# VHH binders against Glyceraldehyde dehydrogenase medium chain (cutB): the designs that were tried, part 18

Target 1, 281 residues: Glyceraldehyde dehydrogenase medium chain (cutB), of Sulfolobus acidocaldarius (q4j6m6)
Amino acid sequence: MYPPEFSYVRAESLQEALKFLEGNDNTRPLAGGQSLIPMLKLRVLSPDYILDINRLNELNYVKTSLNGVSIGALTRYHDILSNDIVKSKVPLMHHATRTIGDMQVRNMGTIGGAISNADPASDMPVVLTALNATIILSSASGSRSVKALDFFKGPFTTDTNKGELVTQIEVPVLDGYKTVYKKVVRRAGDYALASVALAIKLKGNEIEDIKLAYGGVHDKPFRAMEVEKNVIGKKLNDDLVKDIASKVSSQINPPSDHRGSSWYRREVVKVLTMKAFKEVA
Key: E = the ipSAE of ESMFold2; O = the ipSAE of OpenDDE; V2 = 0.75 times the mean of E and O plus 0.25 times the DockQ between their complexes.

## First folded at step 11 (VHH; framework vhh_7d4b_2)

Design c2 (at its last look DockQ between E and O 0.47; V2 from the best seeds 0.00; counts 0 for: pae E 6.0 > 2)
Fold by ESMFold2, look of step 11:
Structure c2 (fold): chain B 281 residues (1-281), chain A 122 residues (1-122)
Amino acid sequence: as target 1 above (281 residues)
Amino acid sequence: QVQLVESGGGVVQPGRSLRLSCAASGFTFSDYYMGWYRQAPGKQRELVAYIYGSSGSTYYADSVKGRFTISRDNSKNTMYLQMNSLKPEDTAVYYCARGDWTGFKPDYFDYWGQGTQVTVSS
């Protein structure tokens, strides 16, 4: 079996990249490049063009904004992990990023690449869904905003149209929230068998607000919105946490694969939920 | 032993329909997403459609969107591909595949059937 024939093109600016995407069908952007290259070798992808966007330094940044933190899509995991703005203002993202692969993977992977790939077990999509971050999609004809809750459509499927690139992620700062990210993996550095992202704001012992999302256990990042609404105003205690874990377990749709069975993932979700709440109690 | 067996292929005229079936055994069918691939002579395999477990999420290649419908019957451990308004360009061997998603594995599908021939000609 031979690798598919393709043309390699490198863009020097965002405008150049977007014009190329507008004019050339069957083009696959390359950022970081780890997962794309192995898939080309196995002939899973058959693009006519590989568009290398790694030189678009204008998309590599972390900046404060009026309502949060703006992160360029080509910002590497390593840079996110070591960034003081992310550490202080978005600790959920910081902690999740530490769980991503080894040092080489963090040096090469980008936040935009991770969310564009939309692997249901990926860490960053879960974090962005918990925070309901805003994703900026740019094309030659303009740009638009999509909330994370609307961006992930299914396994490896996003709200990205022909000619669009993810260019920026806007993340809210959740003042007064305690946050936790936990996952279970088969091997260190793997994507999760199951993961949980929790952000909770307590007034005394009462739940004032809560954001609860799961990875690896649904066709896309699962936000437990019905559970969230039903627990507002209630006192946080062990019985409530057991009820939350049970309800979430009944609402997820985990797959079976060589990493773990659907049944096992459902049980892991119960344990992860209880552990996450224990950490913030 | 995981086994995927396709059926329902044949020769049809343009504009007609075919229904492909994939009988699955050796695993808990309802827990896995499933897909159809095709390979025309001298070309690479290409993804046609996939369907996630019980959630109902589906994907269709642009070339078949609006004409093909993927479905599954978990009680019969069978996946289907309803192929309407067939064109000569749809001529290929069609393969059933079982999904396996991992964040670091390059293949999205880990087991494949033997294929069934679909030929669309006047």
Scores: ipSAE 0.096, ipTM 0.542, lowest interface PAE 6.0, mean pLDDT 83
Fold by OpenDDE, look of step 11:
Structure c2 (fold): chain B 281 residues (1-281), chain A 122 residues (1-122)
Amino acid sequence: as target 1 above (281 residues)
Amino acid sequence: QVQLVESGGGVVQPGRSLRLSCAASGFTFSDYYMGWYRQAPGKQRELVAYIYGSSGSTYYADSVKGRFTISRDNSKNTMYLQMNSLKPEDTAVYYCARGDWTGFKPDYFDYWGQGTQVTVSS
């Protein structure tokens, strides 16, 4: 299908972009376009204006911060992948990014664009949810912070208000954690049938802390919060891992399609969970 | 076999409301997201809204947001579209569709109903 008619506007600065958003409610920001363009073609989105923000270089960065790592919303996946700060301080993101799309997607796709699109099968939302990341939203009147758990509301739905733009992502550094990102895809470069982001901190063989999030298995990134709480202080062993996998599988709500039933996807999640834990054990 | 049957269409004046229904059979209704499309004469088919199977999460096209409400009753294998504040621009054949989940791609639907005509005119 062809996209609806819209006016194209290019912003030269963040201030200009925010001012435009303030005055024009039916505006969609365009960065890499990897998420927005398909939605336009489907005529799900019918904006009056497309606001090109690709020239906002002030939103392209990776830097260390007091609380971890700050990433500009316009930072491309290829830059995230090659960034030494991300490799060293946010290995979960690094490994996940390696699996995202193809070279074209990684060259054009931005972290801000991806999370703003809020595809339930997208990788980065799962990573950020697992890491308890913070999303910075800016408007002409100021900025606010939203936790990843609160930012993703449902399929292709975020907590973004009119006039707001995702400008920065803040990611905590998880010292002493082992992390793993795994996903199952039908074809290389496709969105995940199921994905798991695991961060675990052990004291000896006991679980001191754990973060467990899944993608492609719910209407938004699924954080297994109840499971996380219940396993704290327990010894990590095969029986516990099986129990975790079983509980998570029972709590997610994957859809059915011609490729697999909800039941099948639940089974995939079990296997995927066990494999993830095996890597960090 | 999979069947989708729309009902509830008709002719209404601007500002009025209609409620469409889609009766589904031949599959586990609750496991699938469902959606409404519409096609006006001479225009391309466009997604109106869809609803997730188990959670009931919804998504709307910008053109209908705030006016239309998609819902479902899994116990009745039925999906609904409450259309309020109807406009002439809403005139179209409305189609019920079963989602074929492929990474939550909104363009993937594998079964369609026959459609029901909605006409908004003064």
Scores: ipSAE 0.551, ipTM 0.796, lowest interface PAE 0.9, mean pLDDT 92
ESMFold2 (binder alone), look of step 11: mean pLDDT 83; pTM 0.841

Design c3 (at its last look DockQ between E and O 0.77; V2 from the best seeds 0.00; counts 0 for: pae E 6.7 > 2)
Fold by ESMFold2, look of step 11:
Structure c3 (fold): chain B 281 residues (1-281), chain A 123 residues (1-123)
Amino acid sequence: as target 1 above (281 residues)
Amino acid sequence: QVQLVESGGGVVQPGRSLRLSCAASGFTFSDYYMGWYRQAPGKQRELVAYIYGSSGSTYYADSVKGRFTISRDNSKNTMYLQMNSLKPEDTAVYYCARGDTWTGFKPDYFDYWGQGTQVTVSS
């Protein structure tokens, strides 16, 4: 099967990219490509233009901001993994990035590309949902911000409007939290069957705050907000963790496919949840 | 055995509407995402739309967005495709398929297919 016909265009600046998107309907930005190529082959995506934005170096950065960390959308996984600001200030993101593919995949993939693609099994959308990070969308007429909880709308579907690009991600710094990211894959480097992102703050053995998100087991990243609220103030112990795992497992909507049944994915979520809490307890 | 049976195809004039149905049996329907594919003469099969299980989240190919609506009734194990504002380019055999991966974007990722129903849009 061959991809359908399209015109390839490369932007040399953000302004050029945004002007092109404003003036040309049915354009798909390209910042990474692994999942885009299969979609083109299946004719799920039939764009008139592929707009290559990989040369927009002004979108490649990690820096501290007043109340968090600002990350440019074209920052590569490799650069995120090796970045001291991310490692010290956003360890959840560091942990998740460590699980992404081999070195070649990390060198080619970008945080903005991953979240714009919004594959249900992708790692970065889960991390950003757990942190409820702020996504900056830019257009020729200005910019707007959207929280991660509102940005991911479904499989391969985001809150991005015509003419907009994701240009920056703002992540909060969670002082005093322990964090972990875990996933199960069929084969090393594959997309997850299921994943969990946990950030927890303990006062003694009692839960002061908790952020709990899952990937690969819902049509978009699943934030377990009811479970989070119900466990504030409770003592962290094995019985509570088993209850958390059971409640989350009942609230997700995982598919059945050749990788695993819906039932199997629910069991994987229980195990991942228990392993994540064991690592931070 | 898994069965997928399409119905509702036919010959219609441009601008008219048609509704396709896919009756499913032999599996837990609500656990699976489902898709509609089409194959025009001389072309390869292509995805038209898909819909997730109980959540009902949907995706549409650009060529049909705004004109076609996919839906499902899990209590009746049936998926639908409402096809409005039909164009001659929509002429194809339409297939119901059960997703075997949550990606749903390759024909080889669907493990079961219906026999297809013909839709012809001509003046």
Scores: ipSAE 0.030, ipTM 0.486, lowest interface PAE 6.7, mean pLDDT 83
Fold by OpenDDE, look of step 11:
Structure c3 (fold): chain B 281 residues (1-281), chain A 123 residues (1-123)
Amino acid sequence: as target 1 above (281 residues)
Amino acid sequence: QVQLVESGGGVVQPGRSLRLSCAASGFTFSDYYMGWYRQAPGKQRELVAYIYGSSGSTYYADSVKGRFTISRDNSKNTMYLQMNSLKPEDTAVYYCARGDTWTGFKPDYFDYWGQGTQVTVSS
């Protein structure tokens, strides 16, 4: 399919981009285009303007911060993957990024573009949700912060208002945590049938803290909040892990399709959960 | 056998409303997201809206946001499209489709389609 007609505008700076967004409500920002272009071709989106923000180098960075690690919205997956700060301080993101798409997708795709698209089966939203990341949204009038849990509202829907642009992601460093990201795909580079992001902190053999998020199994990243709360203080063993897997499986709402039924996806989530815990035990 | 049957189309004046229905059978309706597409004469088929099975979450094309509402009744295996403030540009054949996974807004990711119902908006 062919995209609808639109005007193409290129911004040379963040200030210019934000000013343009302020004055033109029916505008879609274009970064890597990995998410936006397909939607345009399908005529899901009909913007008056496409705002190319690829020249905004000030949004391409990875740096340590007081809160952990700050990542510019235009940072490409290939840069995230090779970044030493991410490898050392956010290993969950590093490992997840390795599984994202193919080389072309990783070369062009941006973290900001991915989370703004809010695909329920996308990897990065799951990672950020598990890590309790913060998304920074900027407009001509200022900036605000939104937690990942509040940023993703539903399928392909975010808390982004008109005139706003995702500019930065803040990721906490989880000291003392073991982390694992696993997903099941039918073909390499495809969207996840199901994914799990696990971060767990143990005191001896007891769970001190846990973060558990899933992708591809709900209308947005699924954070197993109730399960997390209930397992704090419990001893990590096979029975507990089975119970966790069972409870999570019963709480998610995966769809059925030619790749697998809802039932099958629930079973996959059980297996993924058990495997994830096995890696951190 | 999977079947999708649209109804509710017709001829209306601009500003009026129509409500389309899609009756589904032959599969577990609640497990699938469903969608509406439309195709105007000489134009490509385009997504109008889709709705997820269990959550009921919805997504709309920009061109219909604020005017159209997609909904479903899983107990009746039926999906609906309430179309308000209709415009001549909304004239098209509207198709009901069963979605396939989260990427179902691509036509090739829908595995079943209805025969379509004609909607004409004219003065």
Scores: ipSAE 0.317, ipTM 0.685, lowest interface PAE 1.8, mean pLDDT 91
ESMFold2 (binder alone), look of step 11: mean pLDDT 82; pTM 0.838

Design c4 (from b5 with Y33A; at its last look DockQ between E and O 0.04; V2 from the best seeds 0.00; counts 0 for: pae E 14.9 > 2, placed apart)
Fold by OpenDDE, look of step 11:
Structure c4 (fold): chain B 281 residues (1-281), chain A 124 residues (1-124)
Amino acid sequence: as target 1 above (281 residues)
Amino acid sequence: QVQLVESGGGVVQPGRSLRLSCAASGFTFSDYAMGWYRQAPGKQRELVAYIYGSSGSTYYADSVKGRFTISRDNSKNTMYLQMNSLKPEDTAVYYCARGDTLWTGFKPDYFDYWGQGTQVTVSS
């Protein structure tokens, strides 16, 4: 299929981009295009303008910050993957990024583009949700911050208002945590049939804190918040892990499709959960 | 066997409303995302709206946002499309489809079943 007609505009700076967004409501920003282009081809989106922001180098960075790690929205997956700060300070993101798409996707795809698209099966939204990341949204009038849990509203829907652009992601450093990212795909480079992001902090054999998020099995990243609360202070053992897996499986709403049934995805989530905990035990 | 049957199409004047229905059978309706597509003469088929299974989450094409509402009644195995403020450019054959395109990065070939379509004509 062919995309609808639109005007193409290229911004040379963030200020220029934000000014354009302010004056033109039916505008879609274009970064890597890995998510946007397919949607245009299917005519799901009918923007008046495509705003190319690929030249905004000021949005391409990884740096340490007071709150952890700051990542520019235009940072490419290949750069995230090779970045030493991410490897050392955000290992969950590093390992997850390694599984994203193929070389072309990693070369072109951006963290901001991925989260702005908010595909329920996408990896990065799950990672950021698990880590309680903060998304920075900028407009011509200023910037605001939104927690990942509040940023993803539903399938391909975010808390982004007209005139706003995702400009930065703030990721906390989880000291003392063990982290695991696992997913099941039918084909290499495909979106996840199901994915799990686990961050756990233990005091001895007791769970001091836990973050548990899933992808591809709900209409947005699924954070198992009730389960998280209930396991705090409990001893980590096989029975507990089985219980966690069972409870999570019963709470998610996975779809049925040509790749697998809802039932199958629920079973996959159980297995993934158990495997994830096995790696951190 | 899987069946999708559309109904509710017709001829209306601009500004009027229509309600389409899609009766589904032969599968666990609530487990599947369902959607409406449309194809105008001489144009490519395009996505109109999707609705997910148990969650009921919806997604709309920009061209119909604010005017169309997709819904479903899982107890009746039926999906609906309420079309308000219809425009001439909404004239098309509307198709009911089963699939998970919105879960896998938008690939129309992921749809495995389609209805026969119902004609919607908006003209003065």
Scores: ipSAE 0.281, ipTM 0.665, lowest interface PAE 1.9, mean pLDDT 90
Fold by ESMFold2, look of step 11:
Structure c4 (fold): chain B 281 residues (1-281), chain A 124 residues (1-124)
Amino acid sequence: as target 1 above (281 residues)
Amino acid sequence: QVQLVESGGGVVQPGRSLRLSCAASGFTFSDYAMGWYRQAPGKQRELVAYIYGSSGSTYYADSVKGRFTISRDNSKNTMYLQMNSLKPEDTAVYYCARGDTLWTGFKPDYFDYWGQGTQVTVSS
């Protein structure tokens, strides 16, 4: 007994795609070419349909907006990496995108696909969580917005309801911040064993504001909000950085899997934290 | 040049076991995801199992889960498929296939090199 093969459907407009999703419960959107995501979702979800949305050119853009930078969900990593608006206004995202895979992965992968997959070790979810970007979810019935801190719910799990599709990401511009993204990988271009996104604003050597997020070390992107709040107004020095690293290491919930042990990942987080702060000092 | 050579096929009775091997050459074996596919008479080629190079993750088709085990020995440039509790529906030509360095899907067109195949026949 061979199970039936999955059906492939291509949408020619956003409205067509949203109507299809509303009418066909067991459907998986395809927003890129070569990804582990469709096969994992096929096995887990066993969809009747793969809905190809790649022709929705209306979702492929990067532009300035009132609240920062608006990025369409089908914008490719390659286009994000080469985009002058992203380079100048959102350098944290630019730097993280440079670390994503080889050129073929960057040409085929999309920002919307990456955040919808929500792999705990993926780079873009960490960046968006550090920035607490706004994610726009659209359905046949309308749209809603969700902050990145509320969007990622666990491994491969998001705040996406039936019939919804991520269509736009709004990213704030952090003028006056120094930013860094670092990760440790087993092989160049792989997803991280651990990663850190840091955005910090200094007044002299005093911390005015800080955004600190980690990937690969929790069941979703980890935002170190308690640590962030506690260090506002303090002088940035080596002892403070060691305290930050220790506290974050105690608050994460890293996996122990084929990529690395939980103990090892906690040690890597300490080192990554110290290296990230060194780059902004 | 890339070469993949399967071995270990044969004729066995239902309930028995076989172990397939895929000897790889011409590339840095540890850098690539590897997979086993099979093609039964009159059917399309289907994924049986795969193993990622960098992540070490394994995946199995539902029809073989719990019965088959994929593994690799990077020191010998060899991938294996341990096939236990064989059934007549497992009868097929089994192919070794190489994925890319960031193998991200199960579709056959994500694999760029294929072996010649080894026949497995499960019959009384």
Scores: ipSAE 0.000, ipTM 0.143, lowest interface PAE 14.9, mean pLDDT 81
ESMFold2 (binder alone), look of step 11: mean pLDDT 82; pTM 0.837

Design c5 (at its last look DockQ between E and O 0.43; V2 from the best seeds 0.00; counts 0 for: pae O 9.5 > 2)
Fold by ESMFold2, look of step 11:
Structure c5 (fold): chain B 281 residues (1-281), chain A 122 residues (1-122)
Amino acid sequence: as target 1 above (281 residues)
Amino acid sequence: QVQLVESGGGVVQPGRSLRLSCAASGFTFSDYWMGWYRQAPGKQRELVAYIYGSSGSTYYADSVKGRFTISRDNSKNTMYLQMNSLKPEDTAVYYCARGDTSGFKPDYFDYWGQGTQVTVSS
């Protein structure tokens, strides 16, 4: 199989990139890089243009904001992992980024590229869904905000309109929460067979608030919102954790594929859930 | 052995409807997402629609939104494509495909049917 015909264009500024997207249909932005090339070879997409945005340094930043932490869409995983603001204020994201074990992937991959690709097994979409982060979409005519819960629509599918580009992610700081990210992979550095992102706030042993999201086990990052609501106010103990694990396992829609059966993935989710709660208890 | 068999293609006038079926065997159908692709004469193969597992999450290409509906019956191991308000631009061979959602593969769909011809002409 070989790549479809396309024209390669490189933008030197955000304004130039957005103008190009407004004026040219069937254009695919390129950030980071390697994940787009396999999709072109598979003929899943056939763009007329590849718009390289890797030189837009104005989208490479991590800073504090009034609502949390603002991260530019072209910020590399390597820079997120080494950033003291992320480490101290958004430990869930820091921990998830550590699990991206391939150094080349961390040096090339960007947070904006990962969430725009929206692979159901990708780590960052799961983290952003657990935190219900705000995603900023920019176009030549303006900007809009979309919550992570509304942004991921299905496998490789997002709430991005024609001419729009993800430019910023705003992540809340969850003061007083304990967080954990765990995943099971077939081989180190691969996308998850299953993953869990947990953020929990306890008053004593009573659950005050909980965020529980899963990857690799649904058509998009799965936020266990009904389970979350049902456990608010309850005491965290082994029996409750078993009930949580069972309920989540019944609510996911995992695939069967070369990595594992749907049944196996449901069992992995139960184990991951119990291990995640053990770490925060 | 995984097998996907399309049916329901034919020749129709513009504005009419067709319903395509894809009979699947050799795997646990309800655990996989499924898709329809089409290839018009002289064009590259393009994604038309897909539907995930039992959840029913769907995607449609812009060219068919509002006119086509993808669905599945897991009890019959069959996926469907209801094609309404057909246009000459919809003329193509339509392929059923099984999706692999478990990460990065050269082929995001790992099994394909042989296709069924849809022709929309006066």
Scores: ipSAE 0.011, ipTM 0.438, lowest interface PAE 9.0, mean pLDDT 82
Fold by OpenDDE, look of step 11:
Structure c5 (fold): chain B 281 residues (1-281), chain A 122 residues (1-122)
Amino acid sequence: as target 1 above (281 residues)
Amino acid sequence: QVQLVESGGGVVQPGRSLRLSCAASGFTFSDYWMGWYRQAPGKQRELVAYIYGSSGSTYYADSVKGRFTISRDNSKNTMYLQMNSLKPEDTAVYYCARGDTSGFKPDYFDYWGQGTQVTVSS
């Protein structure tokens, strides 16, 4: 299919981009286009304007901040993957990024584009949800912060108002945590059938803190909040892990299709959860 | 056998409302996200909206946001499309579709209804 007719506008600066968004409500920002272009071709989106923001270099960065790591929305997956700050301070993101798509996707895809698209099977939203990251949204009138948990509202739906643009992601550094990202795919480079992002902090053999998020198995990144709360202070053992897997499996809402039933996906999540915990044990 | 049957289409004046229904059978309705597509004469088929299986989360094409509401009653195996503030450009055959939710891609579907005609004209 061919995309609908739209006007193409290129912004040279963030201010220009925000000003344009303010005055034109039916505008879609275009960065890497890895998510947007397919949606246009499918005529899911019918914007009046495509705003090319690829030249906004001020939104391409990874830097250490007071609260962790700040990443510009236009930072490409390739750059995230090769970035030493991400490797050292946000290993969960590093490992997850390595699994994203192919070289072409990683070269063109941006972190801001990915999360703005909010595909339930996308990797980065799961990572950010697990890490309890903060998304910075900017408009001509100012900026606001939204936690990842509140930012993703549903399939391809975010807490982004008209005139707003994702400009920065704030990622906390999890000191003392062990982290793992795993996903199951039908084919290499595909979106996840199921994914798990796990960050766990142990005091001896007891769980001091845990962050557990899943992708591809719910209408948005699934944060196992209830499970997280219930396992704090408990000793990490095989029985607990099985219990966690079982509870998570029962709480998610995976869809069914001709390739797999909800039941199958729930089973996959169980196995995936157990494997994840094995790696951090 | 999977069946999707649309109803509720008709001819209305601009600004009016219609409610489409899709009766589903032959599968576990609540396990699938469902969607509405439309095809206008001489145009390509386009996704209008879809609704997730049990959560009620929805997605809308930009062209219908704020005017259309997709919903479902899993107890009745029925999906609905409330169309308000209809415009001439909404004229199309509307199709009910069962989603193929691998990766939650909106382009994936495996069953369609026969469609119901919606005509908006003064």
Scores: ipSAE 0.011, ipTM 0.268, lowest interface PAE 9.5, mean pLDDT 89
ESMFold2 (binder alone), look of step 11: mean pLDDT 82; pTM 0.839

